# VHH binders against Mucin-19 (Muc19): the designs that were tried, part 27

Target 1, 175 residues: Mucin-19 (Muc19), of Mus musculus (Mouse) (q6pze0r851to1025)
Amino acid sequence: STCHVYGEGHFRTFDGESYSFDGLCQYTFLEDYCGQENGTFRILIESVPCCENGLTCSRKVIVTFQDQNIILQDGKVTAVQTAESTDCRERSANLYSIHTVGLYLIVKLLNGIILIWDKYTKVSVILDPSWQNKVCGLCGNNNGDLKDDFTTRHSSVAAGALEFANSWKTSQECS
Key: E = the ipSAE of ESMFold2; O = the ipSAE of OpenDDE; V2 = 0.75 times the mean of E and O plus 0.25 times the DockQ between their complexes.

## First folded at step 14 (VHH; framework vhh_7b18_3)

Design m08 (from k06 with S104N; at its last look DockQ between E and O 0.95; V2 from the best seeds 0.00; counts 0 for: pae E 2.6 > 2)
Fold by ESMFold2, look of step 14:
Structure m08 (fold): chain B 175 residues (1-175), chain A 120 residues (1-120)
Amino acid sequence: as target 1 above (175 residues)
Amino acid sequence: QVQLVETGGGLVQPGGSLRLSCAASGFDFSSNDMGWARQVPGKGLEWVSYITSGYSTKYQDSVKGRFTISRDNAKSTVYLQMNSLKPEDTAVYYCVAGEYIWDNSGFDYWGQGTQVTVSS
């Protein structure tokens, strides 16, 4: 299943719901926490506007996976280990891989998640089948049902995209 | 039923300009990468330029700085502005589309082509 965002905040969820939202804060693109503290990853996105016209020029993507932060920004991928006690000889050797094909950057995670980025505004996530019904966020819940694809962070089903998408903002202090 | 229809080809002198257009229908244009490939006589098929649904662009080295790709999602149309044309740019130019274009691959849909001839 695939979720993506492109352009001025045009989303298509894993279950095929399309909506537009171009908020200026940081949002949960997808995660497996979903109201629990026992999650294993988060993927966050931020729109980077052009000048002062408010149009999206690029996207910053932050992947938290185990003790790694993988950051897609400014056409580059940077990986930073968040734990200081990990053996540096075994650092990240099999946790993820990074590839470039044409203009695309591809990040493959060990947990069966593939992130594809055009170095600009197009971000795609592909999940293997093991993630069915295990995720939440702007990409929806991957349960095959469009009727609850707008499930908010608080487990309610929003009537529209704006309420749904704003519920996935990671900081209440951002407007 | 997918259709890609190219227009704007023709005969032009070296140093001249042409603008190719490709009108698309039958698929979700705004979510697809769009691009141009060309069949050069005696050299085969090569990619020219493409623009992602995210507006990222790439150009083959031989056309960089002379060609500009753009897209208008409201009109489901992709354009190739070709300036400073050279005889080696003579080819049949094809509009191409796909979910992901990877330089020479990912061309899920093809137009029927438009001839560009650069000759004195």
Scores: ipSAE 0.545, ipTM 0.803, lowest interface PAE 1.8, mean pLDDT 86
Fold by OpenDDE, look of step 14:
Structure m08 (fold): chain B 175 residues (1-175), chain A 120 residues (1-120)
Amino acid sequence: as target 1 above (175 residues)
Amino acid sequence: QVQLVETGGGLVQPGGSLRLSCAASGFDFSSNDMGWARQVPGKGLEWVSYITSGYSTKYQDSVKGRFTISRDNAKSTVYLQMNSLKPEDTAVYYCVAGEYIWDNSGFDYWGQGTQVTVSS
C-alpha cells in the first residue's frame, strides 16, 4: 500500500482516505509503535513555504531508522549516524539503500519500507503487507478501513483533518 | 474514461514558438505526474519533459533551456511551452500521465498526439 503527500498538503493515506492539510510544524508522517518512544522507525515531514506566496515549495523529510538519520532536504540526501552506533559504515550499508531514478530519490529501508521523494513536495511511502495495522501518523493506520484513518496520536479518531494532523505534531508548542 | 487531449501543435519556422496544451479527464489529475513524449515516424518514443504532482520538473537534454513544462490542477491541464524550435523537434507530441514518471517509463495514459513540424 502507498501513502503520499504532494502540493500544498494533499494527502492520501494507505487506506485511501484523502485530505488536505498544510501546517508549518514538524509532523509524524509515519511511525510504528504508535504512542511509544521505542519504535523501530519514524518518518517526519516539514513543509517549506515559498517566499512569494506562502505556498508549499518543498518538503523536508527526516527518516529515523535504527541508528541512522536520513535527511531529505533542498534536493539532497544526507545521512547521519547517531552517537549510539559503533559500527557506522558497515551497518549503514545493510540498513538502507539510496537510488536516484529520473527525478526521484528513492530510499529503501531494510524493514521493507520504501520512501520516494521528487525532491520537492511529493513524498510517498510504500509498505509491504507485513506492515498492516502496525503503523500510524499522517498516513493513517493501514488497517484496510479508511473510516478510522484519522486516528490521532492519542488513539482517538479525530472528527476532521485539522484535528488529526495537529495531533501528529512532534511538538505541541508549534502552532 | 481517461482522456488526454493535446492541442497547440502545427507548423512553425525554425526559431519559432509553440505552446502545447493537454486537457486531462477521467483520473485524479492533481496526484499524477504529467509529461510529454515525442515520436518521429520510424523512430522510437522519447520523453521530452515531465512534471510531478509535487511540481518537480525534468527535461531531456535536447530541449533544456528551450522548453518549459507547467501544470494547472484547477484546469486539469499540462502545458509545454516550446521556444527556439529546431527542425529536429519535428515529431508527434504525446501527452502522458502516470503515478510516477521515470523518464521513458511510468506512462499509464497516453493522448492521441499532436503534430509539431518545424520547417523553413
Scores: ipSAE 0.860, ipTM 0.930, lowest interface PAE 0.5, mean pLDDT 93
ESMFold2 (binder alone), look of step 14: mean pLDDT 84; pTM 0.844
ESMFold2, look of step 15: ipSAE 0.406; ipTM 0.747
ESMFold2 (binder alone), look of step 15: mean pLDDT 83; pTM 0.841
OpenDDE, look of step 15: ipSAE 0.847; ipTM 0.923

## First folded at step 15 (VHH; framework vhh_7b18_3)

Design n01 (from m08 with S30N; at its last look DockQ between E and O 0.90; V2 from the best seeds 0.00; counts 0 for: pae E 3.6 > 2)
Fold by ESMFold2, look of step 15:
Parts: C-alpha cells; sequence; structure tokens
Structure n01 (fold): chain B 175 residues (1-175), chain A 120 residues (1-120)
C-alpha cells in the first residue's frame, strides 16, 4: 500500500483518495499513535518554500522510530540516536537502512515501512500488509474505505481536505 | 491503455537544436516519473534524462548543460530541449514512464521512438 505527496501538496492516500493541501506548517504524514500514547513511529512533513510567493521547493521529512530521529532535508538524510543504554549498538544496529538509487533516497525501517524521497518534493511511504487499519495522518487510515479517509486527529470525518489536513498540524501555534 | 507518443525528431546540423515532445495517456501522468532514453548505434541503450513527479531532474553527464527536461502536467506532456547538438547525440529517442524511475530501471512504459540525426 502506497501513500505519496508531490509538488504543491498533491496527496494520494493509502486507500487511493487524492486531494491537494498547501499548508506551510509541520503535519503528521503518517503515525501509529492515532490518539494514544503507545505508538511506535511518526513521519512528519514540512513544505519548504523557495520562492517569495510560497511555492514549494522541497520537503523536510522527520521520522521518529524507536530511538532514531531520521531527517530528510536539503537533499540529504541524517540520523541521530536519542536513547543511551548499555546495549546501544545492538538497539541501533539494523533498525533502518538507507539506499540511494538514481534520484531517490530510500529509507527502509525494520517495522516494514519504506520511505522514498526524490530529494525534492516527492515523498512516498509504502506499508507492508501488517499495517492495515493501524495508521493515521495525512495518508489516511489504510482501511480500504475511501469514505472515511478524511478522518481527523480527533476521530471525526471532515467534509473536505482543508479541515482534515489542518487537524494533522503538530503545533497549534503555527498559522 | 497507456500510450507515449514522441514527436520533434529529425535531421539537424551540429550545433543545432531540437525539442522533443512526448504526449502521454492511459495512466496518472501527474504522479508518475517521466524521462527519455536513447538507442545509440553501436553503444546500445542508455538513459538521457528523467524528471520525477516531484520535479527533481537528472541528466546523463554527456548532455548536462545542453539538454533540459520539463513537464506540463496540464497537457500530460514531457519535453526534452536539446541544444548544441553533436553527432554523438544521433540516436532513436524514447519517451519512458514509471511510478519510480531509478537509474536505468523502472521504465514501465516506452514510446515508439523518434529518430534524431545530427550530421552535416
Amino acid sequence: as target 1 above (175 residues)
Amino acid sequence: QVQLVETGGGLVQPGGSLRLSCAASGFDFNSNDMGWARQVPGKGLEWVSYITSGYSTKYQDSVKGRFTISRDNAKSTVYLQMNSLKPEDTAVYYCVAGEYIWDNSGFDYWGQGTQVTVSS
């Protein structure tokens, strides 16, 4: 199952809903928290403008997975481990892999999530089947039902893409 | 059905210019990567340039600075502007498309090709 965004905020959800949203804040692209505290990952996105008129030039992607904080920005990927333990090499080993093929950076997470970035505006996430009905965010809920793809952070179904997407903003202070 | 139709090939003198166009139909053009490959006599098939649905571009070293790829999503068309053409650019040029075009793979769809000949 694949979700992507490209250009000036053109999204396709895991269930195939297409919509456009041109927000300039940080938003939850995909997560498994979904209103609970016991999630295991988040993928956040920000549109990065390059023109005076706010056109999207690239995207910043932030992946939180276990003790890893993986940042896709400015055409490169960096990873910072946040947890310290007596067995930190075992916990950090093989949690993710990074591949470069052509224009694409590919981040494969141990949990079956594959992130694909063209180093510019195109960001895609591929989920293995085990994630069915277990995710939420701008990518929808991956339940095969287009009618509830606009489910907000508060579990209501929005009438349109603007209300839906703004509910996934990570900070209320951003306008 | 998917169709990729190239136009704009022909005979041109060294130093000249051509603009190739590829009209696409039968798939979601806006979300797909587009590109150009060429069949060079004696050297086989090689990629030339591609542009992602996110507008990221890549060019083969031999054409950087001379060729420009672009796309018009409203017209479902990809273009290759070829300037300062050299005899080594003589080839059949193919429009290619795919959801993800990697270096020399991910070409799900191919056009029929258009001949470009650079000769005095």
Scores: ipSAE 0.299, ipTM 0.685, lowest interface PAE 3.6, mean pLDDT 84
Fold by OpenDDE, look of step 15:
Structure n01 (fold): chain B 175 residues (1-175), chain A 120 residues (1-120)
Amino acid sequence: as target 1 above (175 residues)
Amino acid sequence: QVQLVETGGGLVQPGGSLRLSCAASGFDFNSNDMGWARQVPGKGLEWVSYITSGYSTKYQDSVKGRFTISRDNAKSTVYLQMNSLKPEDTAVYYCVAGEYIWDNSGFDYWGQGTQVTVSS
C-alpha cells in the first residue's frame, strides 16, 4: 500500500482516497501512535514555500523511529539521535538505510516502511501488509475502507479535507 | 486509452533552438512523472530529462545547461526547450511517463516520437 503527496498538497491515501490540502503548518503524515503513548514511529511533513512565487517548492520530512530522527530537507538527509538513546551510532546502522536513485531519496526503515522523496514536493510512503489498520495521519488508516480515511486525531471522521488535515497539525497554535 | 503526442520536432542548424511539446491523455497526468528520452538509429534508448509530479527535474549530463523541462498540469502537457542544439542531439525524441521515473527506467508509457535533426 502506497500513500503520497505532491505539488500544492495533493494527497492519495493508502486506501485510495484523493484530496487536496495546502497548509503551512507541520502535520502528521503517518504514525502508529493514533492516540496511544506506545507508538513506534512518526512521519511529519511541512510545506516549504518557494522564495520566487510563494508556491509550495519543497516538503520537509521528519521521521522519528525509535531513537533516531531522520530529517529530509534542502535535498539532504540528516540523522539526529534522540535523548532517549545512548548508543545511536550502533543502532542507526541497523534501523534504516538510505539510497539515492535518480532524483529520489529512499529511506528504508527496519519496520517495513519505505519513504520516497523527490527532494521537492513529492513524498511517498510504502507500507508492508503487516501495517494494515495500524496507522493514522494524513495518509489515512490503511484499513481497506476509504470511507473512513478522514479519521481525525480525535478518532472521529471529518466531513471534509480541511477539517481532517487541520486535526493532524502537530501544534494547534499554528494557523 | 493512454496517449502521448509529441510535437515541435524538425530540422535546425547547430546552435539553434527547438521546443518540444507532449500532450498527454488517458491517465492521471498530475500524479505521474513525465520526461523525454531519445534514440539514435542503431543505438539504445537514453533518457534526456524528466520532471517528477513534485516538480523535481533531472537532466542528462550531455544536455545540462542547454535543455529545460517543464510541465503544465492544466494542459496535461510536458515541454522540452532545447537551446544551443548540436549535431549529436539528432535523434527521435520520445515523450515518456511513469509513476516514478528512475533515469533509464520507470517508463510506463511513451509516445510515437518526433524527429529532431541538427545539421548545417
Scores: ipSAE 0.840, ipTM 0.920, lowest interface PAE 0.5, mean pLDDT 92
ESMFold2 (binder alone), look of step 15: mean pLDDT 83; pTM 0.842

Design n02 (from m08 with N32Y; at its last look DockQ between E and O 0.85; V2 from the best seeds 0.00; counts 0 for: pae E 3.2 > 2)
Fold by OpenDDE, look of step 15:
Structure n02 (fold): chain B 175 residues (1-175), chain A 120 residues (1-120)
Amino acid sequence: as target 1 above (175 residues)
Amino acid sequence: QVQLVETGGGLVQPGGSLRLSCAASGFDFSSYDMGWARQVPGKGLEWVSYITSGYSTKYQDSVKGRFTISRDNAKSTVYLQMNSLKPEDTAVYYCVAGEYIWDNSGFDYWGQGTQVTVSS
């Protein structure tokens, strides 16, 4: 299953729901925490406006996986180890791989998640079938039912895209 | 049905300019990567330029600085502005579409092509 966002906030969830939302905050694109403390990964996205006209020209992506933070920004990838690990080099080599094909930067995580970024506004996530019903965020819950794709951070189903997306802000102070 | 219709080709002198247009229909244009490929008779297909649904662009080295790709999602059209044309640019130009274009791969659809001839 594939989820993607592109342009001025056009989304397609894993279950096939389409919606548009163009927020300027940081949002949870995909995670497995879903209200619990024992999650294993989180993918955050931020829109980067154009300097000229304020349109969305890129998206910053932050992947947190175990003790690794992978940042996709300005056409580049950087990786930073969190304080949770004592040996970043040995662990990093086995946790993810990075590839560049054409315009795309591809991050493959050990947990079966593939992230594809065109270094601009297009961000895609491909999930292994094992992640069915185990995720949440702007990409939906990947449960095969698009009717409940707008499940909010609070485990309710939002009536619209705006309410849904706003629930996945990483900070409620951002408006 | 999917259609890609190219226009704007023709005969031009070296140093001249052409603007190719590709009108697309039959698929969700805004979500697809669009691009141009060209083929010289007797030679293989080569990608020229493509633009992702995220508006990232890439150009073949031979056309960098001379060609500009753009898209208008409202019109479901992709364009190729070709400046400073050279005889080596002579080819049939094909509009191509793919969910993900990976240089010479990822083309799901293509047009019938338009002839571009650069000659003195």
Scores: ipSAE 0.854, ipTM 0.926, lowest interface PAE 0.5, mean pLDDT 93
Fold by ESMFold2, look of step 15:
Structure n02 (fold): chain B 175 residues (1-175), chain A 120 residues (1-120)
Amino acid sequence: as target 1 above (175 residues)
Amino acid sequence: QVQLVETGGGLVQPGGSLRLSCAASGFDFSSYDMGWARQVPGKGLEWVSYITSGYSTKYQDSVKGRFTISRDNAKSTVYLQMNSLKPEDTAVYYCVAGEYIWDNSGFDYWGQGTQVTVSS
């Protein structure tokens, strides 16, 4: 199951819905919180313009997974632990691995999520089958049903991509 | 049905230019990586250049600075502008497509090829 975004915000959801959304804010690409507080990860994206007319030059990707922030930006990956305390259940395991193949940078998380970035505008996420029906965000809900892929952050089904995608903005202060 | 149709090949003098085009149909072109491979007699298949759906590009060392790959998603077409052509560029050029092209792999679809011949 694959979701991706490329270019000026051209998306394909896990269930195969294609739409375009050219927002310049930070958005939830996917997460497992989905209106609750018990989630384990978030993947956020931002479009990075390369000129004053808003053309997308790159994308910044922020992965929160356990106590890690993994940031994909400027062709590079950095990881920053967000807390000094360790999770009591998982302290010494490698939580992710990073690989480069051709132009692609690949981040594999222990939770079965694979993030693929062409170091420019193309960002893809591959989920193993255990994530079926457990995610939400700009990538849709991964339930095999196209008719509810535009489910907003508030659990309503939007009529169009603009309302759907704007509901996944992470900050109302963004212009 | 997926089709990749190359055009623009032909005979050209050393130092000349050609522009190859590949018209694609039967798949979601704008989300696919596109590229060019070539078959040089006696050397097998080698990749030449590819462009991701995100517009990231890569070129084989022997063509860097001479060849330029581009794509037009509205026309479902990928191009290879070949300048300063040399006799060693003589080959059958194939358009290739894949969800992820990893240098010499990831080619899900292939064109029929177009002959490029560079000779005096």
Scores: ipSAE 0.327, ipTM 0.681, lowest interface PAE 3.2, mean pLDDT 84
ESMFold2 (binder alone), look of step 15: mean pLDDT 85; pTM 0.855

Design n03 (from m08 with N104D; at its last look DockQ between E and O 0.96; V2 from the best seeds 0.77)
Fold by ESMFold2, look of step 15:
Structure n03 (fold): chain B 175 residues (1-175), chain A 120 residues (1-120)
Amino acid sequence: as target 1 above (175 residues)
Amino acid sequence: QVQLVETGGGLVQPGGSLRLSCAASGFDFSSNDMGWARQVPGKGLEWVSYITSGYSTKYQDSVKGRFTISRDNAKSTVYLQMNSLKPEDTAVYYCVAGEYIWDDSGFDYWGQGTQVTVSS
């Protein structure tokens, strides 16, 4: 139940499919919306290029969970609540926790999702078993079947990683 | 079978340099964190440096600025360049690997070690 990306876009899905994709846009890493409006979270990911050579120097991660937007970038984590909820006690006590262990920054969400970031290019997500068959995105669908791991945003199974990964782009205006 | 094979140890004078290499096999090298630990006579085991599969690096304070870790995923090899060596760097150096290295833990695989001796 682990998905990760590292380096120049080397992915391993929850079900064990490995592929490479180093797109320059924002993509859905993982979500439970999956074509519906009633989801509870999204994890979006962006590659941040080096100015000097254009290689990926870091990754920005955006987590939407409950009324929180948790942003991982530049080696730091910040959280912003929506205008509909301003109770700071609930944000720090009930929804997530943040830990640093060695090189890694760890975000644990109340819903059983653990995000692990090396503050650079390696991003990992660990799901507890309750998420089986409930997710989609660049991490695949977590159903134990490699045959449909390349399920696109539109619920079709792509033949290759490029079509699959580009379907998870969040903005069609990005190149 | 996972194997980590260290080379490049030896005897060197204080202020000298040495480069350790660790050739890895039997696992997916590029997806694992790699690192170095050392067994210092009289002081025990300590981590030295590690590099994640995402290219993030960390160094123990006593070696920062003197040691440089790097990896070559095409050769499944991790290196430790050791400059400005001091007598207190004398130790058996072990290559280590794991999915996540957490400073002094997460060492799923170990090499057999290579001796580094810094003395006049």
Scores: ipSAE 0.563, ipTM 0.806, lowest interface PAE 1.7, mean pLDDT 86
Fold by OpenDDE, look of step 15:
Structure n03 (fold): chain B 175 residues (1-175), chain A 120 residues (1-120)
Amino acid sequence: as target 1 above (175 residues)
Amino acid sequence: QVQLVETGGGLVQPGGSLRLSCAASGFDFSSNDMGWARQVPGKGLEWVSYITSGYSTKYQDSVKGRFTISRDNAKSTVYLQMNSLKPEDTAVYYCVAGEYIWDDSGFDYWGQGTQVTVSS
């Protein structure tokens, strides 16, 4: 299943729910923590405004996977080992691969997650079936039910897109 | 049903300009990548330019600096501004659409095409 965001904050969840939200904070696009401490990955997104106007011209993406931070920004990808990892011997080459096809940068994680970025505002995530019911964030919970796609960070179902999206801000100080 | 209708083609002198339009219907325009391909009779299809739903653009090397692709989601229309036209640009131009366009692949939908002729 596929989740994506494009343009000025148009989202389609894994379960097929569509909504619009254009916030200026950092948000959890997808993760498997979902209120637990034993998560394995997190994908964050940030809108980057145009230099000439206030419109969203790009999205910064930050992927945390095991001991790696993969940053998609300014049309480029960078990877940094996280400080949380105590095992400096783990090699990033075994954890993910990066491909460029046309306008798209594709990041394939070892855990079966594929991230597609057009280096601007279009961000897509493809999950294999093994991730059913195991994720949360702006992409929804991937459980096959549209009715609960707006499950918030607090495990409640939001009444609308704004409440839902705001619950997934990484910092509550950001407004 | 999906429809892509091209307009704006015609005859123009070298160095001239044309603006192609493609009116799209029958699918979610805003979420799809849009683009243009062209074909000379007896030759293969070549991609010209495409614009993602995220507003990223790409051009074939032969048209870089001369052609500009844009989209208007409110009108479900994609445009191709063609400046400094050359005889080598003579072809049938097709509007194309797809969930993801990968240069010369990913075209899910096609228009009927519009003739562009550059000749003195």
Scores: ipSAE 0.858, ipTM 0.928, lowest interface PAE 0.5, mean pLDDT 93
ESMFold2 (binder alone), look of step 15: mean pLDDT 83; pTM 0.840
ESMFold2, look of step 16: ipSAE 0.556; ipTM 0.809
ESMFold2 (binder alone), look of step 16: mean pLDDT 83; pTM 0.841
OpenDDE, look of step 16: ipSAE 0.852; ipTM 0.925

Design n04 (from m08 with S105A; at its last look DockQ between E and O 0.91; V2 from the best seeds 0.00; counts 0 for: pae E 2.3 > 2)
Fold by ESMFold2, look of step 15:
Structure n04 (fold): chain B 175 residues (1-175), chain A 120 residues (1-120)
Amino acid sequence: as target 1 above (175 residues)
Amino acid sequence: QVQLVETGGGLVQPGGSLRLSCAASGFDFSSNDMGWARQVPGKGLEWVSYITSGYSTKYQDSVKGRFTISRDNAKSTVYLQMNSLKPEDTAVYYCVAGEYIWDNAGFDYWGQGTQVTVSS
């Protein structure tokens, strides 16, 4: 299953729903918490507008997985572990790997999630089949049913993309 | 039916310019990467340039600074502006499309090609 966003907030969910949303806050792209405390990862996304015309010029992606915080920003990727961790074992590729091919930067997580970024506005996530029905966020719920793809953070089905997408904002103070 | 139609090829003298256009239909243009590849006489296929659906661009080293790729999603058209043309740019140029294009890979759709000849 593949979900992506590109340009000025053009999304396609894992189940094939297409919508546009160009919010300027931080939003949950996908996660497996889904209202529970037992999740294992989050992928957050932010659109960065051009100063002169408001069009999206770049995207920042934040991946939280285990004790790793992987940040895709300004054409580069950085990974931050526990501040006191200097052991090569603790930086091991056992949890993730980072590759480049052409202009694409690829982050492969051990849990079967592949993140693909063109270093600008195009961000894609590919899920291993084992993730069916286990995720939520702007990418939808990956359950094969388009009728509930606009399921909000609060488990209601929104009538439109705006209500759905705004429910996935990570900070209520942002407007 | 997916269709990619190139125009704008022809004969030009060294140092001249050409603008290639590729009109696309039969697929979701705005969500796809678009690009140009060329087949140089007596040599293999090589990529020239591509532009992602996210507007990221890449150019082969030999054309950087001389060629510019752009896309117009409203018209489902990709362009290649070729300036300061050299004899080694002589090739058949193909428009290509795919969900992910990198270098010589990811070409899901191909045009028929247009001949560009740079000669005195």
Scores: ipSAE 0.453, ipTM 0.757, lowest interface PAE 2.3, mean pLDDT 85
Fold by OpenDDE, look of step 15:
Structure n04 (fold): chain B 175 residues (1-175), chain A 120 residues (1-120)
Amino acid sequence: as target 1 above (175 residues)
Amino acid sequence: QVQLVETGGGLVQPGGSLRLSCAASGFDFSSNDMGWARQVPGKGLEWVSYITSGYSTKYQDSVKGRFTISRDNAKSTVYLQMNSLKPEDTAVYYCVAGEYIWDNAGFDYWGQGTQVTVSS
């Protein structure tokens, strides 16, 4: 199953729902926390405006996986160990791999998640079947039902894309 | 059915310019990567340029600084502005499309091609 966003905020969820949303905040693109404390990964996205105008020219992606933060920004990837980690060992090589093919930067996580970024506005996430019904965020819940793809952070189904997307802001102070 | 129709090819002198257009139909244009490939008779196919659905662009080294790819999602059209043309640019140019275009890969759909001839 594949979820992606491109352009000025065109989304396709894992279950195939299409919607548009152009927000300027940071949003949860995909995670497995879903209101619980025992999550294992989180993917955040932020729109980066063009230098010349107010249009979206890129997207910043932040992947939190175990004790690693992987940041996709300005056509580059950086990895930083999280402050929550008490392990000083270098484990990044075992947790993820990074590849560049053509325009695309590909991040493969140990948990079977693949992130594809064109270094601009196109961001895709590929999940193996084991992640069915185990995720939430702007990508939906990957349960095979289009009708509940707009499941909000509060476990309700939003009536529209705006309500749905706003529920996944990482900060409610951002508007 | 998927259709990619190229226009704008022709004969031009070295140093001249052409603008290729590709009108696409039969698929979700805005979500797909679009591009151009070219082939000289008797030689292999080579990618020229592509533009992602996220508006990232890439050019073959031989055309960098001379060619510009762009897209208009409202018109479902991809363009290739070709400036400072050289005899080496002579080829049949194909419009290509794919969910993900990689270097020399990811071409799901092809046009019939348009002839570009650069000659004195």
Scores: ipSAE 0.829, ipTM 0.914, lowest interface PAE 0.5, mean pLDDT 92
ESMFold2 (binder alone), look of step 15: mean pLDDT 84; pTM 0.850

